# Designs tried in a protein design chat: miniprotein binders against q6w4x9r395to579. Part 195

Target 1, 185 residues: q6w4x9r395to579
Amino acid sequence: GHCSLEGGSFVTTFDARPYRFHGTCTYILLQSPQLPEDGALMAVYDKSGVSHSETSLVAVVYLSRQDKIVISQDEVVTNNGEAKWLPYKTRNITVFRQTSTHLQMATSFGLELVVQLRPIFQAYVTVGPQFRGQTRGLCGNFNGDTTDDFTTSMGIAEGTASLFVDSWRAGNCPAALERETDPCS
Short names: E, the ipSAE of ESMFold2; O, the ipSAE of OpenDDE; V2, 0.75 times the mean of E and O plus 0.25 times the DockQ between their complexes.

## First folded at step 15 (miniprotein)

Design ef7 (at its last look DockQ between E and O 0.71; V2 from the best seeds 0.00; counts 0 for: pae O 1.7 > 1.5)
Fold by ESMFold2, look of step 15:
Structure ef7 (fold): chain B 185 residues (1-185), chain A 82 residues (1-82)
Amino acid sequence: as target 1 above (185 residues)
Amino acid sequence: STTRLRIEFRDISEEQAKKVEEIIRWEAEKSGVDVEFEYHDGRLTVEARGSPYAIEWFLYIVKIRLWWELDGVTIYVIKVES
């Protein structure tokens, strides 16, 4: 299955459902019991233009009990806060420069992440067949049916991308985001 | 049905406990989970109650946020009952 995160906060799910959202936060992109050590793939979005609604991907994070791998727009790769030279290898993850403009994170557990660094920071997620029907997050549930890809973190299928995306927020957004998203509560 | 979850944090300072409580309160409110806290002598205990699905997600997202945002904090799951 393939999920993409492309410029302007466009997402295409594992079931090929496209959508766009406007948010500045960290989101759960992919969670699955197939990821070891309670792993998750997360996406960080921030403002990208003059419009208050324009947002784009600024980092992708693989987080588990063992690792906190951050791949960011500044082309620095860190694990647990320490910058790493490429190629970087753990027991089950390898991060390397695929081309002059692309980085790849390959794993032994069926997850592959390709990050385009230039000209636009974009990400492409590939998962093996063992993930079918066992994913949650912004990339959808990978069950071959687009009608329930907008399933929230509470297990409720929504008809709108905004409610779906908001349910997958993972973290305290910056103070400026809090004021911008709900200035009049 | 209702699930009860008891988790603990051991050997943490009062300052660390406040940071943990902030994350837990935020996620409990979002998940529809009721929480009660007790801090005593370096131990923070949390009693959580909610639907089975809400408790499962709550525990997961709390772990993720603690790993992402804090260092040196270990969560102990003491009891899950329904």
Scores: ipSAE 0.599, ipTM 0.820, lowest interface PAE 1.5, mean pLDDT 86
Fold by OpenDDE base, look of step 15:
Structure ef7 (fold): chain B 185 residues (1-185), chain A 82 residues (1-82)
Amino acid sequence: as target 1 above (185 residues)
Amino acid sequence: STTRLRIEFRDISEEQAKKVEEIIRWEAEKSGVDVEFEYHDGRLTVEARGSPYAIEWFLYIVKIRLWWELDGVTIYVIKVES
């Protein structure tokens, strides 16, 4: 499954459903029992301009009981608050520079993350087939059905992205603006 | 069915307890979980009630939120009853 966070406010789920939102919070992208140590992949969005519609991804966070790996738009990688030199390796996670503009987080448990640093901070999440039907978060449920991708944290399938996105907030943030839009538009 | 969850925070200041309460109340409301709080002499006790699914998610997200926003706070899950 491939999930993408592009263009500052566009998301394409594992099931290839595109949508758009404008929020300035931390959101759970991926939570799954297949992730060890209660692991979760999270996205941090912040204001990128004056208007409410000017929001962008500013960091990606992998959080578990053991690690808090943050990849920020400033190309700073931290674990548990400490800056780390690349390549950085933990027990089952490796963060390294893939190209001059891309960082990669590779794992031993079927999760891959590629972060494009410039010109736009973007993220690409790949999960193995073992994750099918076992994912939650903004990246959807990876079950091959786009119609239920907007399933909230409480297991309620929403028709629009607004309540869906808000349900996956990992902070006390204002409600996100939502518009279902093709990211290619 | 209904699940009861008891969470305990030890060696927590009153100020920290207020922050925890704020976070937990927000997540509880979002999750459809009923919560009650008791703070006494550095110990915060949280009683939560909800469906098994709600409680499971509630506990998970609370741990994430607290770990993210309140460094050094340890969560003790005292009991889960269904």
Scores: ipSAE 0.351, ipTM 0.714, lowest interface PAE 1.7, mean pLDDT 91
ESMFold2 (binder alone), look of step 15: mean pLDDT 85; pTM 0.846

Design ef8 (at its last look DockQ between E and O 0.16; V2 from the best seeds 0.00; counts 0 for: pae O 6.5 > 1.5, pTM E .781 < .8, placed apart)
Fold by OpenDDE base, look of step 15:
Structure ef8 (fold): chain B 185 residues (1-185), chain A 82 residues (1-82)
Amino acid sequence: as target 1 above (185 residues)
Amino acid sequence: STTRLRIEFRDISEEQAKKVERIIRFEAEKSGVDVEFEYHDGRLTVEARGSPFAIEWFLYIVKIRLWWELEGVTIYVIKVES
């Protein structure tokens, strides 16, 4: 499965469903029982311009019980807050420079991440076939059905992206709607 | 400021509810979130209170930890930001 985050606010799910959103939060891209140690891949979005529609990906984070690997748009790679030189290797993760403009995070558990640094910060997620039907997050559920890709964090399928995306928020950020919200509605 | 989060688990067995409660209590404590539980006739209600950051982190962890534990359970989340 291939999931892409491109153009600042565009996402293509593992099932090849394209959509766009505007948010300035951290979102869960991929969570799966196939990821060890409660691992999850997340995307950090921030404002890239004056208008609310000017948002862009600024970092990708892999978070587990053991690691917090951050790849930021300024090409800084950290693990648990400490800057790391590339190539950097943990027990089952390797981060290295693929090209002058691309970084790659390779894993031993079927997750691959390619990050394009320039001219636009973009990310490309690849998961192995063992992940089929066992993924959740902005990248969808990888079950070959695009109609249920907008399944919220609580397992409810949405017709539009807004509530879907908001349900996958992680971290300290305001909700898209500054009111009482039900991510499952 | 304090954020309030309500999570309702419907069609949940008592056994499942106990497991969920255990997990949520553990994560709530770690996150600095106060939680209250009420189980009645197949419904588990969780009230969580904490700082905006704490609640966000708590919710994130709960989303991960409970994903594959609650097959057949319908979950509703209401988040009130203040």
Scores: ipSAE 0.018, ipTM 0.319, lowest interface PAE 6.5, mean pLDDT 88
Fold by ESMFold2, look of step 15:
Structure ef8 (fold): chain B 185 residues (1-185), chain A 82 residues (1-82)
Amino acid sequence: as target 1 above (185 residues)
Amino acid sequence: STTRLRIEFRDISEEQAKKVERIIRFEAEKSGVDVEFEYHDGRLTVEARGSPFAIEWFLYIVKIRLWWELEGVTIYVIKVES
């Protein structure tokens, strides 16, 4: 299965459902029981420099109980906050420079991430067949059916991308505060 | 360094709060995060302290666990760092 984050704001799910969104937050891109140590892949978006309402991808994060690996557009790779020289290897993850413009994170558990640094920061996620039907997040559920790819974190299938994306926020972001706050407080 | 995190659940019944507390206590113990709970008038407040990494993991895993186990629970998160 293939999921892509392109053009700063476009996503194509594992089931080939395309959509776009704008938001300044960290989002859960992929979570699955197939990822060890309750792992998840996350995407960080921030405002682009040319439009106040437009955002683009600025970092990709792999988070598990053991590791927080950050690959950012400034080309620095960290694990648990510490900068790492490439190639960087853990027991089951290797991060290395594939080309002058691409970094790759390869794993022993069926996840591969390729990050294009130039000319535009983009990410390409590949998962093995063991992930079929067992994913959730911005990359969809990988079940071969595009009609339920917009399933929210509460298990509700939405017809539009905005509610779906909003549900996968991974932290306290301005939009999340407004949605969850009592109007009277 | 120590990070402090405050999580607030609003319009939550005492029964729902007990469920949330059990889930959060389990994940806090597993993550090495210290937690304190206060429930008053439909509002459950959780204060959590730990390393920056532990706190980020804790927030992530609590969101995931609550989604799977307690449908309809609304979470308001405030992060206050030392």
Scores: ipSAE 0.025, ipTM 0.429, lowest interface PAE 6.0, mean pLDDT 77
ESMFold2 (binder alone), look of step 15: mean pLDDT 81; pTM 0.798

Design ef9 (at its last fold request DockQ between E and O 0.88; V2 from the best seeds 0.84)
Fold by ESMFold2, fold request of step 20:
Structure ef9 (fold): chain B 185 residues (1-185), chain A 82 residues (1-82)
Amino acid sequence: as target 1 above (185 residues)
Amino acid sequence: STTRLRIEFRDISEEQAKKVEEIIRFEAEKSGVDVEFEYHDGRLTVEARGSPYAIEWFLYIVRLRLWWEMEGVEIYVIKVES
């Protein structure tokens, strides 16, 4: 399954449901029992202009009991707050420079993250089939049905992205703003 | 269909306890979980009540946020009772 975080806060879920939101917070992107040590992938969004409707991805975080890996817009990779030279390896995670503009986090547990650093900070999440039906967060539930991809942290399917996104906040921060978009083709 | 959760934090300052309470109140409200706090001499005790689903998510997200936002704070799960 593939989930993407692109441009002006555009997200495409594991079930190919597109949506957009405007918010400044850390959000749960992917949580699953398939991630070891109670792990989660999180996305950090911040203001990218003078308008509150101008927000963008500024960091992606893999967080577990043992690791706090931050890949940020300023091209710095840290674990537990300490900057790391690439390639960086733990027992089950490797972060390396894929190209001059892309970093990759490869894992032994079926998660792959590719981060585009330039020209725009974007992220691409790939999970193996063992994650099917077992994900929660902004990337959706990976159950093959786009009508319930806006399922909140309380298990309620919503019709708008804003309530769904707000439920996945991992911080005491303002609610997201949604701009209407055309349905995906 | 109500789960009671008791957790505590040990050897934390009043400032740390305040930050933990802010996180827990936010997540409790978001999850529909009722919480009560008691802080005495470096120990913060939290009593939480909610549905099994809400308590499971509440505990997970509180732990995750503490890992993300704080240092030197550990959750001890004392009791989970349905």
Scores: ipSAE 0.794, ipTM 0.902, lowest interface PAE 0.7, mean pLDDT 88
Fold by OpenDDE base, fold request of step 20:
Structure ef9 (fold): chain B 185 residues (1-185), chain A 82 residues (1-82)
Amino acid sequence: as target 1 above (185 residues)
Amino acid sequence: STTRLRIEFRDISEEQAKKVEEIIRFEAEKSGVDVEFEYHDGRLTVEARGSPYAIEWFLYIVRLRLWWEMEGVEIYVIKVES
């Protein structure tokens, strides 16, 4: 499954459903029992302009009982809150520079993350087949059915992205704005 | 069915307790979980009630957010009753 966060406010789920939203919060991007130590991948969005529609991804966070990894445009911060030189390696996670503009987080448990740092901060999440039907968050549920991708944290399938996105807020933030648009258009 | 969850935070300041409450209230509202708080002498006790599914997610997300936002704050699950 491939999930992408592109163009500042566009998301394509594991099931290839595209949507967009404008929010300035931290969101659960991927949560799954397949992630060890209660792990979750989160996306941090912030305002990039003066209008509510000017939002962008500013960081990706992997969080578990054992790991805290923050990938932002400027630095990689780990458990101790310090910026680390790359490559950074834990027990089952490695963060390294893929290209001059791309970072990669590789794991031993079937999660792969590629982050484009410039010119636009973008993220690409890949999960293995073992994650099928066992994911939730902004990246969807990876079950091959696009019609239920907007399933909320309470297991309710929504028809639009608004309530879906808001349900995955991992911060005390206001509701996001939605506009269903194909990010590839 | 209804599940009842009791969690505690120990050795926390009143200021920390307020922050924890804010996080918990937010997540409780999203999850349809009813919560009650009691702070006394550095201990915050939270009683939560909801469906089994809601409580499970509630506990998870609260743990996650506290780990992310409240460094050094530990959660103690006291009891879970269904």
Scores: ipSAE 0.856, ipTM 0.942, lowest interface PAE 0.5, mean pLDDT 94
ESMFold2, look of step 15: ipSAE 0.719; ipTM 0.870
ESMFold2 (binder alone), look of step 15: mean pLDDT 89; pTM 0.888
OpenDDE base, look of step 15: ipSAE 0.597; ipTM 0.834
ESMFold2, look of step 16: ipSAE 0.729; ipTM 0.879
ESMFold2 (binder alone), look of step 16: mean pLDDT 89; pTM 0.887
OpenDDE base, look of step 16: ipSAE 0.734; ipTM 0.891
ESMFold2, fold request of step 20: ipSAE 0.752, 0.765; ipTM 0.884, 0.889
ESMFold2 (binder alone), fold request of step 20: mean pLDDT 89, 89, 89; pTM 0.885, 0.889, 0.889
OpenDDE base, fold request of step 20: ipSAE 0.813, 0.809; ipTM 0.920, 0.921

Design ge1 (at its last fold request DockQ between E and O 0.93; V2 from the best seeds 0.85)
Fold by ESMFold2, look of step 15:
Structure ge1 (fold): chain B 185 residues (1-185), chain A 91 residues (1-91)
Amino acid sequence: as target 1 above (185 residues)
Amino acid sequence: SVLEEIAKTILEAVKDLLEAVEENDEEAIKRAIERLEEAAKRAEEAGFEKVAEGVERVIEAVRNGDEDPWIYLMVRWLEWYMEIAMRRALE
């Protein structure tokens, strides 16, 4: 399954449901019992323009009981707050430079993360088939049905991206805004 | 149902706990934890062991002074455990 976080705060879920949101928070992107040590993948969004309707991805975080790996738009990789040289390896995770503009986090538990550093900070999440039907978060539930990909943290299917996104906050943050960039000058 | 009552109590106490943590209000944190400990005992006595475990992990995260992302993740696991328990009760 593939989930993408692309410029303009666009997300495409594991079930290929596209949506856009605007918020300034850390959000749970992927939560699954298939990730060891209560692991989750998280996305950090911040303001990228003159209003809160213009937000962008600034970091991706893999968090578990053992690790807090942060890959940020300033191209720094940390684990548990300590900056790491690449390639960086734990027992079951390897972070390395895939190309001059892309970093990759490969794991032994079926999660792959590719981060585009330039020209725009973007992220691409791939999970193996063992994750099917066993995910929650901004990337959806990976059950082959797009009608319930906006399932909140309480298990409620919503019709709007903003309510769904707000439920996946991992911090005390303002509610996500459901607005597109104003084209006027 | 008893599960719905326990879940309501847990959700209300978690909301209060997260607000108290954000405000660094130690007395409010203590009060919310006490409510959660009572709810965890009720969940365990009612046979909802994963729900009780989930509550205990939220409490531990707060007591350890863990960062918001970890605390919120523990809350999201607790919410998922409650959803699973409710789904099984309807089956």
Scores: ipSAE 0.782, ipTM 0.880, lowest interface PAE 0.7, mean pLDDT 87
Fold by OpenDDE base, look of step 15:
Structure ge1 (fold): chain B 185 residues (1-185), chain A 91 residues (1-91)
Amino acid sequence: as target 1 above (185 residues)
Amino acid sequence: SVLEEIAKTILEAVKDLLEAVEENDEEAIKRAIERLEEAAKRAEEAGFEKVAEGVERVIEAVRNGDEDPWIYLMVRWLEWYMEIAMRRALE
């Protein structure tokens, strides 16, 4: 499964459903029992301009009982608040520079993350087949059905992305705004 | 149903808890936790052990002073457990 966060406010789910939202919060991208130590992948969005529609991804966070790995737009990588030199390796996670503009987080449990630093901070999430039907969050449920990707954390199917996205927030934040995805963008 | 009633109670208490945490209202936090503990007990007695576990994890996160992302993650797990329980109840 491949999930992408691109263009500052665009998301493509594991099931290849594209959508757009504008929010300024931390959101759960991937929740799954397949992630060890209650792990989850999260995305941090912030304002990038003066309007509510000007939002962008500013960091990606892998959070578990053991680690809080943050990859920020300024290329700083931290774990539990401490800056780490690359390549950085934990028990089952390695963060390293893939290219001059890309960082990668590789894991032993079927999760891969590639972060594009420039010109736009973007993220690409890959999960193994063992995650099929066992994922939740902004990246969807990875069950091959695009029509149910907007299922909220409460199990309610939403027709629009706004309530769906809000249900996956990981903090007290303003409500996300929805905007239709431009197929030409 | 019993589960629906318990779930409703849990969700309301979680909402209150999160609000109390944001406001740093210790008394409100305490009250919300007490409500959750009671709900967890009811869930366990009704045979929804995983739901009870989920509640306890939320409580633990708050008591430990964990950051928001972790607390909310625990809440999302709780929501998932409740959903699973409800789905199974309909089977």
Scores: ipSAE 0.888, ipTM 0.945, lowest interface PAE 0.5, mean pLDDT 95
ESMFold2 (binder alone), look of step 15: mean pLDDT 79; pTM 0.750
ESMFold2, look of step 18: ipSAE 0.705; ipTM 0.830
ESMFold2 (binder alone), look of step 18: mean pLDDT 80; pTM 0.760
OpenDDE base, look of step 18: ipSAE 0.881; ipTM 0.942
ESMFold2, fold request of step 20: ipSAE 0.757, 0.703, 0.753; ipTM 0.870, 0.844, 0.869
ESMFold2 (binder alone), fold request of step 20: mean pLDDT 80, 80, 80; pTM 0.760, 0.770, 0.764
OpenDDE base, fold request of step 20: ipSAE 0.885, 0.888, 0.888; ipTM 0.947, 0.948, 0.948

Design ge10 (at its last look DockQ between E and O 0.90; V2 from the best seeds 0.81)
Fold by OpenDDE base, look of step 15:
Parts: C-alpha cells; sequence; structure tokens
Structure ge10 (fold): chain B 185 residues (1-185), chain A 91 residues (1-91)
C-alpha cells in the first residue's frame, strides 16, 4: 500500500483515494496492530500563509512506546526530543538520507517512509501486504475499497474529508477544512 | 445494549478528560478519570476486557503526563477496541 501527502494539503490513501484538507494539527496517518509497541505514523500540519487554505506539512512523526522520531521540514531528525545524526538506527528503524532532497525511514516491520524535503515538504508511506485491512488513519484502511476510506476513528463512514480528518487528530486543534477530489467521477 | 451504554459513558468521559487536560484542570481531570475507571469496571464486568484495558491505557497516559499525541493515540486505540467489541456483539 502506498499513501502520499503532497502539495501541502493533498492525501492519497493506500486504496488510492485522493482528497484534500486544510488543518493545523497533528493527525494520525497510520495506526495498525502491525506496528510494534503501539506504533503510529503521524503528520504535523501548520499554517503556511494567512488564509485557512494555506496549510502545509511540516513534520512527520513515528510514535511508539519506545520512540518518537520526528522528521521536520528543516531536516532535523529527533528521537524522543534529541537530535540525531544520520544515518540513525534504532532496534528496528533506520533513518537515513536517500538523496540530497529525500530522507527515508526504513523499518523491519513493513513500514517505509520517504520524506521529500524540497521544494515542498512531502511524505510517502509504504506498508507491506501484512497491513492489508489492518490500517487506520488518514491513509485509510487499505482494503481495496475507496468508498470506505473516510471511516472515522470510531468506525463511522463519513462523506466528507473534514470530519474524517478531524477524527484522526492527535491534539486539540481547530476543525479541518476539506475539498474532495474524485478522478473517477 | 449494555456495551452501547458503556461506550457512550466512556466517550463522554474521554471528551471531558481531554478538555480537562487541555485546561490543566486537575480536579476535572480527576473527576474524568474516576468516571473512566468506573466505566472500565463496568466494561470488564460485562465481559469487554479489551475495552477496559483501553480505558486504562488512556488513564495511564494522562497520569504519566504524556504528551498530547500519545494521549490521543491511546484514545484512538480505545475507540478501535470499542468498535471491535461492538462489531463482535453484532455477530
Amino acid sequence: as target 1 above (185 residues)
Amino acid sequence: SVLEEIAKTILEAVKDLLEAVEENDEEAIKRAIERLEEAAKRAEEAGFEKVAEGVERVIEAVRNGDEDPWIYLMVRWLEWLMEIAMRRALE
């Protein structure tokens, strides 16, 4: 499964459903029992301009009981608040520079993350087949059905991205705005 | 159903807890935790051990002074556990 966060406000789920939202919060991209130590991948969005529509991804966070790995737009990588030199390796996670503009987080448990630093801070999430049907968050449920990707954290299927996105917030933040795009319509 | 009632109680208490945490209202936090503990007990007695466990994880996160992302993550896990329980109850 491939999930992408692009253009500052665009998301494409594991099931290839594209949508757009504007929020300024931390959101859970991927929650799954396949991630060890109650792990989850999160995205941090912030205002990039004066309007509500001017939001952008500013950091990606992998959070577990053991680690809090933050990859920020300024190329700083931290774990549990401590800056780390690259390549950085934990027990089952390695963060390294893939290219001059890309960082990669590789794991031993079927999660891969590529972060594009420039010109736009973007993220690309890849999960192995073992995650099929066992994912939750902004990246969807990876079950091959795009129509149920907007399932909230409480299992409610939403018709709008805003309510879906808000359900996966990881902080006290304002409500997200959304515009959906359906290339198949 | 019993589970639905428990779930409702949990969700309301979680909402209050999160609000209390954001406001740093220690007394409100305490009250919310007490409500959650009672709900967890009810869940356990009703045979929903995983839900009870989920509640305890949320409480633990708050008591430990964990940051918002972790607290909310625990809440999302709890929501998932509740969803699973409710789905199973319908089978």
Scores: ipSAE 0.821, ipTM 0.915, lowest interface PAE 0.5, mean pLDDT 94
Fold by ESMFold2, look of step 15:
Structure ge10 (fold): chain B 185 residues (1-185), chain A 91 residues (1-91)
Amino acid sequence: as target 1 above (185 residues)
Amino acid sequence: SVLEEIAKTILEAVKDLLEAVEENDEEAIKRAIERLEEAAKRAEEAGFEKVAEGVERVIEAVRNGDEDPWIYLMVRWLEWLMEIAMRRALE
């Protein structure tokens, strides 16, 4: 399964559902029991221009009980807050420079992350077939049905990408709505 | 049902806990944890062991002073565990 985070805050889910959102928070991108030690992949978005609708990916984080690996747009890789030289290896994870513009995080548990550093910071997530029907987060549930990919953390299918994305926040951040709360305004 | 009542109590206490963590309100954190400990005991006694374990993991994350991303992740796991338990009860 493939999930992508591309420029302009565009996301394509494991079930190929495209959407766009304009938030400035850390979000759970992928949560699954297939990831060891309560692991999750998270995406950090920040403002990238003068308007509230200009946001972009600034970091990808792999978080578990053992590791907090951060790959940021400044091309620095850290684990648990300490900068690491590449290639960087743990027992189950290897982070290395794939090309002059791309980094790769390869794992033994069926997760692969490729980060494009330039010209635009983008991320590409690949998961093995064992993840089918066992994922949650911004990348969707990987069940072959795009109509329920906007399922919130409470298991509720939303019709709006913004409400879905806000439910997957992993921090204290304002909720983002593309429409005002007054639909007549 | 008993599970629905326990889940409602947990969700309300978790909401209060996250607000208290955001405000750095130590007394509100303590009160929310006490409510979660009681709810975890009720869940365990009712046979919802995975839900009780999920509540304990949220409490542990807050007591350890873990960073917000970890605390929120534990909450998202708890929400998923409760959804699974409720779906199984409906079979």
Scores: ipSAE 0.728, ipTM 0.860, lowest interface PAE 0.9, mean pLDDT 86
ESMFold2 (binder alone), look of step 15: mean pLDDT 80; pTM 0.770

Design ge11 (at its last look DockQ between E and O 0.86; V2 from the best seeds 0.79)
Fold by ESMFold2, look of step 15:
Structure ge11 (fold): chain B 185 residues (1-185), chain A 91 residues (1-91)
Amino acid sequence: as target 1 above (185 residues)
Amino acid sequence: SELEEIAYTILEAVKDLLEAVEENDEEAIKRAIERLEEAAKRAEEAGFEKVARGVERVIEAVRNGDEDPWIYLMVRWLEWVMEIAMRRALE
């Protein structure tokens, strides 16, 4: 399955559903019992461009009980806050420079992440077939059905991307009090 | 149902907990944790052990001073566990 995070805050889910959102937060891309040690993949978005509502990807984070691997747009890779030179290898994870503009994180548990560093910071997530029906987050549920890919963290299928995305926040974001929330009526 | 009441209580207490953590309001954190501990006890007594364990993991993350992404991830696991429990109760 393939999920992509491309310029202008565009996302395409594992079930090929495209959407765009405007947010400045850390979000859960992929949560799954197939990731060891309560692992999750997260995306960090921040304000970009001249438009106050324009946001873009600035980092991707793999977080588990053992690791916090951060790949940021400044091309620095850290694990648990310590900068690492590439190639970087743990027991289950290898991060290396794929090309002059791309980094790759390969794992033994069926997750692969390719990060384009330049000209625009983008990310491409690939998961093996064992993840089918076993995922939650911004990349969707990987069940072959696009109608419920906007399932919130509470299990509610939303019709708008913004409510879905907001439910997957993994942090307190410095948002104005006028933050848009589609009230569940 | 009793599960619906327990879930509502948990969600309200988690909301209060996350706000209190952001504000560094120690008294509000303590109050929210007490509500969560009571809800976890109710969940365990009612047979919802995975919900109770999920609540305990959120409390642990906050007490350890874990960073926001980890705390929120534990909350998202708890929400998933509660969703599964609610679905099974309707089958």
Scores: ipSAE 0.715, ipTM 0.839, lowest interface PAE 0.9, mean pLDDT 86
Fold by OpenDDE base, look of step 15:
Structure ge11 (fold): chain B 185 residues (1-185), chain A 91 residues (1-91)
Amino acid sequence: as target 1 above (185 residues)
Amino acid sequence: SELEEIAYTILEAVKDLLEAVEENDEEAIKRAIERLEEAAKRAEEAGFEKVARGVERVIEAVRNGDEDPWIYLMVRWLEWVMEIAMRRALE
């Protein structure tokens, strides 16, 4: 499964459903029992301009009982608040520079993350087949059905992205704005 | 159903808890936790042990002074557990 966060406000789910939202919060991208230590992948969005529609991804966070790994747009990598030199390795996670503009987080449990630093801070999430039907969050449920990707954290199917996205907040934040957009446009 | 009633109680109490946490209202936090503990007990007595455990995980996150992302993550896990329980109850 491949999930992408591109263009500052565009998301493509594991099931290849594209959508757009504008929010300034931390959101759960991926929650799954397949992630060890109650792990989850999160995205931090912030304002990038004056208008409400000017939002962008500013950090990606992997959070578990053991680690809080933050990859920020300024290329700083931290774990539990401490800056780490690359390559950085934990027991099952490695963060390293893939290219001059890309960082990668590799894991032993079927999660891969590639972060593009420039010109736009973007993220690409890959999960193994063992995650099929066992994922939740902005990246969807990875069950091959795009029609139910907007299922909220409480299991409610939404027709628009706003309530769906808001249900996956990881903080007290304003409501997200939505606009479904064709990525080919 | 009983599970629906329990779930409603839990969700309302969680909402109050999160609000109290954001406002740093210690008394409100305490009250919300008490409601959650009662709901957890009710869930356990009704045979929904995983729901009860989920509630406890949220309580622990708050008591430990964990950061917002972790607290909310625990809430999302609880929501998932409740969803699963409710789905199974309908089968």
Scores: ipSAE 0.818, ipTM 0.915, lowest interface PAE 0.5, mean pLDDT 94
ESMFold2 (binder alone), look of step 15: mean pLDDT 72; pTM 0.664

